# VHH binders against UPF0146 protein MJ0688: the designs that were tried, part 19

Target 1, 137 residues: UPF0146 protein MJ0688, of Methanocaldococcus jannaschii (q58101)
Amino acid sequence: MNVKIIVEFIKKFAEENNCKKIAEIGIGFKFDVARELSKYFDLIAIDINEKAIEKAKLLGLNAYKDDLFNPNISLYKNIDLIYSIRPPRDLQPYILDLSKKVNANLIIRPLLNEMPIKELKLKNYKGEVFYIKEKQI
Below, E stands for the ipSAE of ESMFold2; O stands for the ipSAE of OpenDDE; V2 stands for 0.75 times the mean of E and O plus 0.25 times the DockQ between their complexes.

## First folded at step 15 (VHH; framework vhh_7ocj_1)

Design z1 (from r3 with D61S; at its last look DockQ between E and O 0.22; V2 from the best seeds 0.00; counts 0 for: pae O 9.9 > 2, placed apart)
Fold by OpenDDE, look of step 15:
Structure z1 (fold): chain B 137 residues (1-137), chain A 120 residues (1-120)
Amino acid sequence: as target 1 above (137 residues)
Amino acid sequence: QVQLVESGGGLVQAGGSLRLSCAASGFTFSSYAMGWYRQAPGKQRELVAAISSGGDTRYASFVKGRFTISRGNAKNTVYLQMNSLSVEDTAVYYCATETYTEGWDTTDYWGQGTQVTVSS
């Protein structure tokens, strides 16, 4: 996984879609992408793991605990883009559902290269694979 | 805990056939794509075939219809049926959880490989 290319793709996509506020879902303990993107966008990091959120805050990120299976929609106010890095396959439908509820664009960098779930489009960018969905206008 | 164990390799004459198997464990097999790579001596690893969790397949250009990738989710196994083998197919064949056309380094997990030798 090339972090630089991932950041580049998300940044480019966000800019092309006039995104101002973005959210990473399931940041875990990998902060490189979020830290870089936070330089350009109003970014919030989301995870169910409290320790991950605490660590994210220590690194200067805006971070909030939330359960993807029962999301607090108020946390995602004015979010233009939701992205997730290498989420488990079985969580992708929930991420998609969240993006719909929030009416945000969606980018998933899949854990494994395979066909995207329904409603997502596969994009190749400099050797990296992404699943994307544009929000409703 | 993830393990991929290849089998079925060996020595075969040109024009012959082999069937490779990869037994997978340590992850939800049915939810992920699987693939086969190969590496010949002095050459880079290259994708041979891939199959999605849904059964969609893709093949390298050199396969030319000679190989077939399949999966048995009930057995957590991915297969590579290789027909019409040639000397050029001699390589170590690797099973992988992630297939990538440009880089082996994007693969999360792979097996130890099985040697395939095709004699003239």
Scores: ipSAE 0.009, ipTM 0.224, lowest interface PAE 9.9, mean pLDDT 90
Fold by ESMFold2, look of step 15:
Structure z1 (fold): chain B 137 residues (1-137), chain A 120 residues (1-120)
Amino acid sequence: as target 1 above (137 residues)
Amino acid sequence: QVQLVESGGGLVQAGGSLRLSCAASGFTFSSYAMGWYRQAPGKQRELVAAISSGGDTRYASFVKGRFTISRGNAKNTVYLQMNSLSVEDTAVYYCATETYTEGWDTTDYWGQGTQVTVSS
């Protein structure tokens, strides 16, 4: 994956949609995108793995443990954009559902070549493929 | 360790056909989606076609029904049948995959590419 291109796309999308607060769901142990984006946005990092959250905090990220199959909706109050990089396939419907419940924009960059849920629009961007949903306004 | 090796490229006249193959090794091939990408001189690399582990396919809009992606899991090989080629299809074609390493961590793999040149 090209971290620079992913950061560029998410930043451009967030700016075009007037996003201030953003959330990375399923950050795991890959912090490069979030660390760069946190320079421009109020970012929270979310994962179920407590060790991932501990590491994210050590790197200066505002991070919280949450189970996306049963999410704590209050964590996402006023979130303008949810993005997730290579989430497990069965998590995608729950991420979409969360984005609808909190009325947030959504970006998923799935595992390369994977087919995400049909509600999301495909965007080719400089060799990366993203799937998006804009929030209802 | 993981290797992706493309073959089947070459020179073909417009309107002709080519079949690309990508031999894969070093991972559980049947568990992962595979894709074909292309990059023409001065252009960005772009998805051409993808096939899921279960055989579902997706094509870029420029394919317009001319190409077919398929996979032979017994041979660890993904194919791209390219028909009705035009000069705009001239590019280096790459196969690619992304596999889980541990947890949500992943690594992507790319072949060296095979040149397709379409003359008119």
Scores: ipSAE 0.308, ipTM 0.667, lowest interface PAE 2.0, mean pLDDT 89
ESMFold2 (binder alone), look of step 15: mean pLDDT 82; pTM 0.832

Design z2 (from r3 with D61K; at its last look DockQ between E and O 0.03; V2 from the best seeds 0.00; counts 0 for: pae O 11.9 > 2, placed apart)
Fold by OpenDDE, look of step 15:
Structure z2 (fold): chain B 137 residues (1-137), chain A 120 residues (1-120)
Amino acid sequence: as target 1 above (137 residues)
Amino acid sequence: QVQLVESGGGLVQAGGSLRLSCAASGFTFSSYAMGWYRQAPGKQRELVAAISSGGDTRYAKFVKGRFTISRGNAKNTVYLQMNSLSVEDTAVYYCATETYTEGWDTTDYWGQGTQVTVSS
């Protein structure tokens, strides 16, 4: 996985879609992408793991604890783009559902290079695979 | 206020070993990935090894199992054990924060560097 390319793709996508506020779902303990993107966008990082959120905050990120299975939609107010890096396959439908609920664009960088779940489009960018879905008008 | 201070460099014969240390202060050490870079005269700075806050490591291809990066969170120190050194390893070695195990270089802080010279 090339973090540089991932950041480049997400940034480009966000700019092309006039995104101002973005959210990373399931940031875990990998802060590289979020830290870089936070230079260009109003970014919030989300995870169920409280320790991950604490560390994210220590690194200067806006971060909130939330449960993807029962999301607090108010946390995602005015979010234009939701993205997730290497989420487990079984969580991808929940991420998609969240993006629909908040009416945000969606980018998933999958853990494995496989076919996207239903409703997502496969994108190849400089050797990296992404699943995307544009928000509704 | 962030400081990275390297030590352990010096002159060593080919085949020899060195252990570099980097003492860190001024930030939450345990939350940051740390790394070692090197720069030889006339060459670009290159990554040697990196270690995540969780202890995951990665190495440059030229390391070939000769070097080991480790960290002691209790002492806010990152180490680079270098074995089987060759003349090609001669360079200034730098300690850095947030080298990122995935290869993205957004390093915020660098040490002053420590000279490593390997003689034939």
Scores: ipSAE 0.000, ipTM 0.211, lowest interface PAE 11.9, mean pLDDT 90
Fold by ESMFold2, look of step 15:
Structure z2 (fold): chain B 137 residues (1-137), chain A 120 residues (1-120)
Amino acid sequence: as target 1 above (137 residues)
Amino acid sequence: QVQLVESGGGLVQAGGSLRLSCAASGFTFSSYAMGWYRQAPGKQRELVAAISSGGDTRYAKFVKGRFTISRGNAKNTVYLQMNSLSVEDTAVYYCATETYTEGWDTTDYWGQGTQVTVSS
């Protein structure tokens, strides 16, 4: 995956949609995108793995443990954009449901050439593929 | 232990052809997409072509119909047929995949690359 292009797309999308607070769902141990985006946005990082959260905090990210199968909705109040990079297929419907509950924009960058769930629109950007849902105005 | 091994690179005259192969092992090959990437000196690595587990293909705009990605799941091998090569195609070519690991984490696997050099 191309981290620079992923950062560029998410930043451009967030700016075009006037997003100030954003969340990365399923950050795991891949912090480069979030670290770069946190320079421009009020970012939180989410994962179920406590070790991933501890590492994210050591790197200066606002990170929280959450189980998206039973999410703590209060963590996501006023989030303008949820994005997730290579989330497990089984998690994707729950990420979508969360985005609807908090009325946030959604970006998923799936595994290379993996098709995301229905309801998402495909966007090709400089060789990377993203699937998006815009929030209701 | 995931292993990706490219072969088929070399020196070719402009207008010529090469066929790259990538032998894969250490994961369930048929379950994951495969990609070919390239990197010229001083440039960023860029996607050339990708093929899904189901055989759907995607190509970078610069390919312009000249390259074809394919896969042989029985042989755990992905291929890149490169035709009508030009000097701008000179680069190290890598095969790659992205897989799930433990929990919600993922990782990228890369081969060591094969050099393609196009002379004019």
Scores: ipSAE 0.309, ipTM 0.643, lowest interface PAE 2.5, mean pLDDT 90
ESMFold2 (binder alone), look of step 15: mean pLDDT 83; pTM 0.837

Design z3 (from r3 with D61S T107K; at its last look DockQ between E and O 0.22; V2 from the best seeds 0.00; counts 0 for: pae O 3.3 > 2, placed apart)
Fold by ESMFold2, look of step 15:
Order: C-alpha cells, then sequence, then structure tokens
Structure z3 (fold): chain B 137 residues (1-137), chain A 120 residues (1-120)
C-alpha cells in the first residue's frame, strides 16, 4: 500500500467535506497515516488491542480502546469522518453501522481487491482503491 | 519466507506481446488477491491489474483491454498477458499482495520486479 497516496486521498476528501474531527478505526500497529493526518485534523485512533493503543499514545496519538462489535458511541461524538485501512471483512459492517449511527462520512481502504460490502461506492485514486459512504445531509 | 518472483520481462517492439509470471510462496496463495503494478522512472508506482482470490479482475483505465490478469492456484502463480504494447508501457513491473497478520494488522509483499522495455 502507498501511505503517501492514502494520506493524500483522505486529506483531500476531508477538506472537500469540511471535516474537522476524524477517527481511524482499527489502527493496529501501522501509525504512519494517522500521524500525518493528525497534523491537519483533530484525530482519534481506535483499536481493540491494548498494546496497539499503548504504542499509539507513545507516538503522540489520541488513542482509545473500543470494541466495534459493541462500540462506545460517545467516543465518536461530533466525528465528521471515520476511516479504516484494511479492516477485517467481518468488522466492515460494524464500521458502516457506526458511521450511520453518528452520521459520519466513511472511507475504507480494503485489503487489495477485496469486494466491497453493500452501500459503499468504489473510488480509484492514483493506484489505490477506496470505498466511500458520504453522510446524509 | 514469503517470496514473489517475477519473470517474463524483456525487450519487445511496439505492437508486440509479453507474458509475465509471478511465482508465489510462503503464504496461502489461494486465500489472497494478487496485483501487478508498474513504475516508470520519475513516476509513482501504479496498479495495472488485480485479481481476487475468487478470480474477479480489475484493470487500470490505461490498460484499455490490452492486458489480461489470471491466476493458477495449483501452481501458486499469477500471470499478466500484455498485448499491443507501446513505448508508454515501458516500466518495471511488480507482483504484489497484501495479507492479514495478527489482530487487525496487515503486511505488504513485493517482488523484485521485472523490466519491460518497448522499442519503437
Amino acid sequence: as target 1 above (137 residues)
Amino acid sequence: QVQLVESGGGLVQAGGSLRLSCAASGFTFSSYAMGWYRQAPGKQRELVAAISSGGDTRYASFVKGRFTISRGNAKNTVYLQMNSLSVEDTAVYYCATETYTEGWDTKDYWGQGTQVTVSS
């Protein structure tokens, strides 16, 4: 995956949609995208793995543990954009449901050439593929 | 160890054809999508074609029907048939995949690349 292109796409999308507060769901141990985006946005990073959250905090990210199968909705108050990079297939419907509950835009960059879950629109950008849901207005 | 080894590159005249192969090992090949990428000097690496574990294909717009990606799961090999080549197709071609690891984490794997040069 191309981290520079992913950052560029998410930043462009967020600016075009007037997003100020954003969340990365399922950050794991790959912090480069969030660290770059946090320079421009009020960003929180989310994962179920406590070791990943500890590492994220050491690197300067605002990170919280949450289980997307039973999410703490209050963590996502006023979030304009949720994005997730290569989330497990089984987690994707829960990420979509969360985005609807808090009325946030959604970007998923799936594992290479995974088929999209329903309701997401495909966007190609400089060799990366994203799946998008815009919030209802 | 995960290995991706490309072959089949070389010099070809414009209008000609080449068939690239990528032999994969060290992971469950049939469970993951495979991709072909290319990079010309001074350009960013770009997707050429991808094929899902189930055989569904996707192509970059510049391919214009000239290339075909396929896979042989029994041979752990992904192929790129390239026809009607032009000078603009000159690049290093890479085979790549992305896999899940522990938890919610993932990893990228790339081959060394094979040079394709199209002369006029």
Scores: ipSAE 0.288, ipTM 0.629, lowest interface PAE 2.9, mean pLDDT 90
Fold by OpenDDE, look of step 15:
Structure z3 (fold): chain B 137 residues (1-137), chain A 120 residues (1-120)
Amino acid sequence: as target 1 above (137 residues)
Amino acid sequence: QVQLVESGGGLVQAGGSLRLSCAASGFTFSSYAMGWYRQAPGKQRELVAAISSGGDTRYASFVKGRFTISRGNAKNTVYLQMNSLSVEDTAVYYCATETYTEGWDTKDYWGQGTQVTVSS
């Protein structure tokens, strides 16, 4: 997994879609993508793990604990783009549902060869694979 | 150890067909998704087609119904039937999978690749 390419794609996509505020879902303990993107966008990092959120905050990220199975929609106010890096396949429907509730664009960097939800579109970009869905107008 | 071995590549005229095979071993084949990638000289690697353990398929936009990915779990083999080939399809085609190692950690595995050349 090439972090540089992932950042480049998300940044490019966000810019092309005039996104200002973005959210990473399930940041875990991998902060490189979020740290880089936070230079260009108003970024919030979300995870159910309190320790991950604490670590994210220590690194200067705006981070919040939230349960994807019962999301606090108020946390995602004015979010234009939701992205997630290699989420488990079983969580993708919930991420998609969140993106719909928030009316945000969606990018998922899947596990290799992981089948996307039907609503997501496959995108190849510089050797990396992404699944995307544009928000409704 | 995981091993992926591609075959079926070769030279074919535009409009022709090829069938690629990938023999897999060293992991529980039926539990994991499989995919075909390709890389042309001077171009980036790109996903051509993927198939889940359950048989769901996804294709790149350039496939346009020309290719079909399938799997034979009994033979631990994944296939790529390529019809209506064009010069733009010339590339090395790779079989790939990702397996879980520990917890949610995964590892990527690739075959050695098979050359597909389409002449005008």
Scores: ipSAE 0.067, ipTM 0.539, lowest interface PAE 3.3, mean pLDDT 91
ESMFold2 (binder alone), look of step 15: mean pLDDT 82; pTM 0.830

Design z4 (from y5 with D61S; at its last look DockQ between E and O 0.10; V2 from the best seeds 0.00; counts 0 for: pae O 9.6 > 2, placed apart)
Fold by OpenDDE, look of step 15:
Structure z4 (fold): chain B 137 residues (1-137), chain A 120 residues (1-120)
Amino acid sequence: as target 1 above (137 residues)
Amino acid sequence: QVQLVESGGGLVQAGGSLRLSCAASGFTFSSYAMGWYRQAPGKQRELVAAISSGGDTRYASFVKGRFTISRGNAKNTVYLQMNSLSVEDTAVYYCATETYTGSWDTTDYWGQGTQVTVSS
């Protein structure tokens, strides 16, 4: 996984879609992407793992604990873009659903170069694969 | 509670074959991607193959069609069929999984590994 390319793609996409606030879903203990993007966007990091959230905060990120299966929609107020890095396949529909509820753009960097779930579009960028969906007007 | 137990390693001559197995427990196996890594003495651990919960696969460049990763969800087991083995494939092979959003580089769980030795 090339973090630089991932950051570049997300940043470019966010800028092209005039995104100001963005959210990473399932940040876990991999903070490189969020730390870089937080330089350019109002970023919040989300995870169900409380220890991951604590670590994220220690690194200076705005982070909140939340359950993707029962999301607190109020946490995602004014979010323009939701992105997730290498989420498990079974979680992708829930991430998509969240993006719809929030009416945010969606980027998923898949773990493997598998076919995207329904409603997502495959994008190739400098050898990296992304699934995307633009928010509704 | 998550456990990964590898088996099937051993000594084999160059050109030979091995089939590795990884028995998984302690998580919803069918929902998560599984992978095989290997680590040779003095070298970094490297990805060999991965398989998504949906069955999509990816392989390291050195595999070159020699290895096949598969999964049996009914048995909570992931397999690595290794054919046309060479001395360069000698390593400890590890089974791995992610239980949350992350990277293979930060895989949550590993097995203890199984030794694969290929003689010339």
Scores: ipSAE 0.006, ipTM 0.254, lowest interface PAE 9.6, mean pLDDT 89
Fold by ESMFold2, look of step 15:
Structure z4 (fold): chain B 137 residues (1-137), chain A 120 residues (1-120)
Amino acid sequence: as target 1 above (137 residues)
Amino acid sequence: QVQLVESGGGLVQAGGSLRLSCAASGFTFSSYAMGWYRQAPGKQRELVAAISSGGDTRYASFVKGRFTISRGNAKNTVYLQMNSLSVEDTAVYYCATETYTGSWDTTDYWGQGTQVTVSS
């Protein structure tokens, strides 16, 4: 996983789609992408693990606990882009459903060479593979 | 602990073939994708080929049909058959995977690499 290229792709996509508010879902304990992107966007970090959220807050991120199986939709008000890096396969349909409910763009960087879930389009960027859904306009 | 051990590298004449193997242990091999990467001196490491847990394959554009990635799940081994080699293929080749380490935690694993040298 190339963090620099992932940041570059998400930033480029967000700028091209006029995104100002973005969310990382399933941040876990890997904060480098969010820390870099937060320099450019209003970013929130989401995870179900309270220890991950506590650590994210200590690092200066706006972080909230949420369970994607039963999401608090109000957390995502005005979110333009949801992205998730290597989310569990079983969680990906729920992330997609959330993106539809709030009409946000979606980027998933799956585990290496996982096939996309239904409805997502493949984008290759400098050797990293992303699966995207653009919001309706 | 995850271990990836490459073998099969060596010296080969241009136009020749070489078959790389990567023996994997310490994780449920059949559940994860495997990848081959390479790094030539002074260049960044680049993806060569990847194969999903279900056997779907992806290749870098420079491969141009010359290489084939495959896996033997019964032997926990991923292979790279390299045909029609040229001097531009000279590099250290690495086997790699990404695995889950918890519900939403992941990590990358790399082998030590095997040298492939293509003489003209």
Scores: ipSAE 0.258, ipTM 0.598, lowest interface PAE 3.1, mean pLDDT 89
ESMFold2 (binder alone), look of step 15: mean pLDDT 82; pTM 0.827

Design z5 (from y6 with D61S T107K; at its last look DockQ between E and O 0.60; V2 from the best seeds 0.00; counts 0 for: pae O 8.6 > 2)
Fold by ESMFold2, look of step 15:
Structure z5 (fold): chain B 137 residues (1-137), chain A 120 residues (1-120)
Amino acid sequence: as target 1 above (137 residues)
Amino acid sequence: QVQLVESGGGLVQAGGSLRLSCAASGFTFSSYAMGWYRQAPGKQRELVAAISSGGDTRYASFVKGRFTISRGNAKNTVYLQMNSLSVEDTAVYYCATETYVEYSDTKDYWGQGTQVTVSS
């Protein structure tokens, strides 16, 4: 996983799509991407794991516990971009559904070679593979 | 120790075919997705094709139906059949995977690559 290339792609995509507020879904215990992106965007970090949220807050991130099977939609008010890095497979349809419900752009960087849903467009970027959906304008 | 070893590269004329193989060891092969990537001199490495543990496939748009990825779980091997090759396909081809190494952590592994050279 190349953190610098992932940050670069997400930042470039967000700028091209005029995104100001962004959310990382399923942050877990890997905070490097969110910490860099929070320098440029109004970022929230989301996970169901309370210990992950506790650690994220300690590191200065705006982090909230949420269960994507029963999401608190108000957390995502005015979110322009949702991104998720290596989300669990069973969570991916719920992330997509949330992105549609709040009309946000979506980026998924799956486990290498993993095949997310067909609705997402594959993008090669400097050795990383991303899957994207643009919001409806 | 995870090991990936590519073979089957070589020199071929445009319009020709090659079949690449990647022998894998050191992990539960049938549980992980496998992929083929390529890198031409001075360019970034890029995905060519991927195959899930369950056999579902995905291809980069430049493949345009010319390549087929497959896997033989009994032989711990992933294959790339390349047909209708053109000069633009000239590159070193790598196989790769990402596995769990400490329950919540992952690591990606790359073979040493096999050269494919397509002459006009």
Scores: ipSAE 0.332, ipTM 0.683, lowest interface PAE 1.9, mean pLDDT 90
Fold by OpenDDE, look of step 15:
Structure z5 (fold): chain B 137 residues (1-137), chain A 120 residues (1-120)
Amino acid sequence: as target 1 above (137 residues)
Amino acid sequence: QVQLVESGGGLVQAGGSLRLSCAASGFTFSSYAMGWYRQAPGKQRELVAAISSGGDTRYASFVKGRFTISRGNAKNTVYLQMNSLSVEDTAVYYCATETYVEYSDTKDYWGQGTQVTVSS
């Protein structure tokens, strides 16, 4: 996984879609993408793991605990873009559902060999694969 | 312990064909998707084709039906049949897989690559 290219793609997409506030779903203990994007966007990091959230906060990120299976929609107020980096395949439908509920754009950086779930478009960018869905007007 | 070993590369004339193979070991091959990348001199590595554990395939836009990715689970091998090759296809071709570690993190694995040279 090329973090630089991932950041570049998300940043470019966000700018092209006039996104101001963005959310990473399932940040875990990988903070490089969020830390870089937080320089350009109002970013919140979300995870179910309390230790991950604590670590994210220690690194200066705005982070909140939330359960993707029962999301607190109020946490995602005014979010323009939801993105997730290599989420498990079985979680992708829930991420998509969240993006719909929030009416946000969606970017998923899947595993290389996964196929896009319904409603997502496959994008190739400098050797990296992304699944995207634009929010409704 | 994960190993990917590519073979089948070489020199071929434009319009010709090659079949690349990637022998995989050190992981449960049938449970993971496989892919082929390529990198030409002075250019970034780019995805060529990928195949899921279930056999679903995807291809880069430049493939245009010329290449076919397939897998033989019994042999833990992934293949790339390349037809109608052009000079622009000259590159080092890499076999790749992505695996989950402890169900939370992912790790990338690559082979050493095999050179494909297409002459005019």
Scores: ipSAE 0.013, ipTM 0.247, lowest interface PAE 8.6, mean pLDDT 90
ESMFold2 (binder alone), look of step 15: mean pLDDT 82; pTM 0.829

## First folded at step 16 (VHH)

Design n1 (from r3, 20 letters changed; framework vhh_lunsekimig_d3; at its last look DockQ between E and O 0.24; V2 from the best seeds 0.39)
Fold by ESMFold2, look of step 16:
Structure n1 (fold): chain B 137 residues (1-137), chain A 120 residues (1-120)
Amino acid sequence: as target 1 above (137 residues)
Amino acid sequence: EVQLVESGGGVVQPGGSLRLSCAASGFTFSSYALGWYRQAAGIERELIASISSGGDTRYVDSVKGRFTISRDNSENTMYLQMNSLRAEDTGLYYCATETYTEGWDTTDYWGQGTLVTVSS
């Protein structure tokens, strides 16, 4: 995957949709996208793995443990954009549901050429493929 | 250990053809998508074609109609048929896949690349 292209797409999408507060769901141990985006946005990083959250905090990210099968909705108050990079297939419906509950834009960058939930719009960008949902205005 | 090994690169004149192969091992080949990336000198690596586990293909506009990606799951091999080659197709061609690892993390696997030179 091309981290620079992913950062550029998310940044441009967020700017076009007037997003100020954004969340990465399922950050795991891959921090480069969030670290770049945190320079431009009020970003939180989310994962169920406590060790991933500990590492994210050491690197300067605002990170919180949350279980997307039973999410703490209050963490996402006023979040304008949720994005997730290569989320587990079983998690994807729950990410979509969360985005609807908090009325946030959604970007999923799936595993290479993986087909996620059909409710999302496919966008090709400089060789990367994203699935998006814009929030209700 | 996951390994991807490209072959089939070489020197060809504009308008010519080459067929690249990517031999894969160390993972369940049929369960994952694979892709071809191209890296020209001084330019960032770009994904130019991909094929899903189910055989669905995607191409960037610059190669659509000229390149054909395919896979043979019985031989754990992905291919790129490149026709009507142009000077701007010159570069290193990498095969790649993305897989889930232990736990719920993911990783990228890359071959070493095979060089394609389109020159008269």
Scores: ipSAE 0.435, ipTM 0.719, lowest interface PAE 1.8, mean pLDDT 90
Fold by OpenDDE, look of step 16:
Structure n1 (fold): chain B 137 residues (1-137), chain A 120 residues (1-120)
Amino acid sequence: as target 1 above (137 residues)
Amino acid sequence: EVQLVESGGGVVQPGGSLRLSCAASGFTFSSYALGWYRQAAGIERELIASISSGGDTRYVDSVKGRFTISRDNSENTMYLQMNSLRAEDTGLYYCATETYTEGWDTTDYWGQGTLVTVSS
């Protein structure tokens, strides 16, 4: 996984879609992408793991604990883009549902060659693979 | 040690067919999705077909209806049947997978690639 290219793609996509506020879903303990993107966007990091959120905060990220199975929609106020890196397949429908509820664009960088939900569109970018769904205007 | 070894590439005329194979070892083959990538000269490599551990498949539009990805978990082998080949299908074809190493950490694995040349 090339973090630089992932950041580049998400940044480019966000800019092209006039996104101002973005959210990473399931940040876990991998903070490199969020840290870079936070330089350009109002970014919030979300995870169910409280320790991950605490660590994210220590690194200067705006982070919140939330459960995708019962999301607090108020946390995602004015979010224009939701992105997730290597989310488990079983969580992808919930991420999609969240993006619909929030009316946000969606980017998933799945596990390499992982089969994502069919609602997402495949995008190849500089050797990296993304799946996207654009919000409704 | 994880190994992916592609074979089956060669020179074929437009409209012809090839069947690529990817022999895998060093990991629980049946537990992971795999994919075929290709890289044409001067172009970034791209995913063209993927297959889940359960056998579900996805394709890029340019190969739909012409290419078929499949897997034999008993043989630890993935295949790509390529029909109705076009000049634009020319390139290095790679087998790839990403496996978990520890926790949520993962490692990408690639084969050496096999060359497919479609030329009249």
Scores: ipSAE 0.440, ipTM 0.757, lowest interface PAE 1.1, mean pLDDT 93
ESMFold2 (binder alone), look of step 16: mean pLDDT 78; pTM 0.772

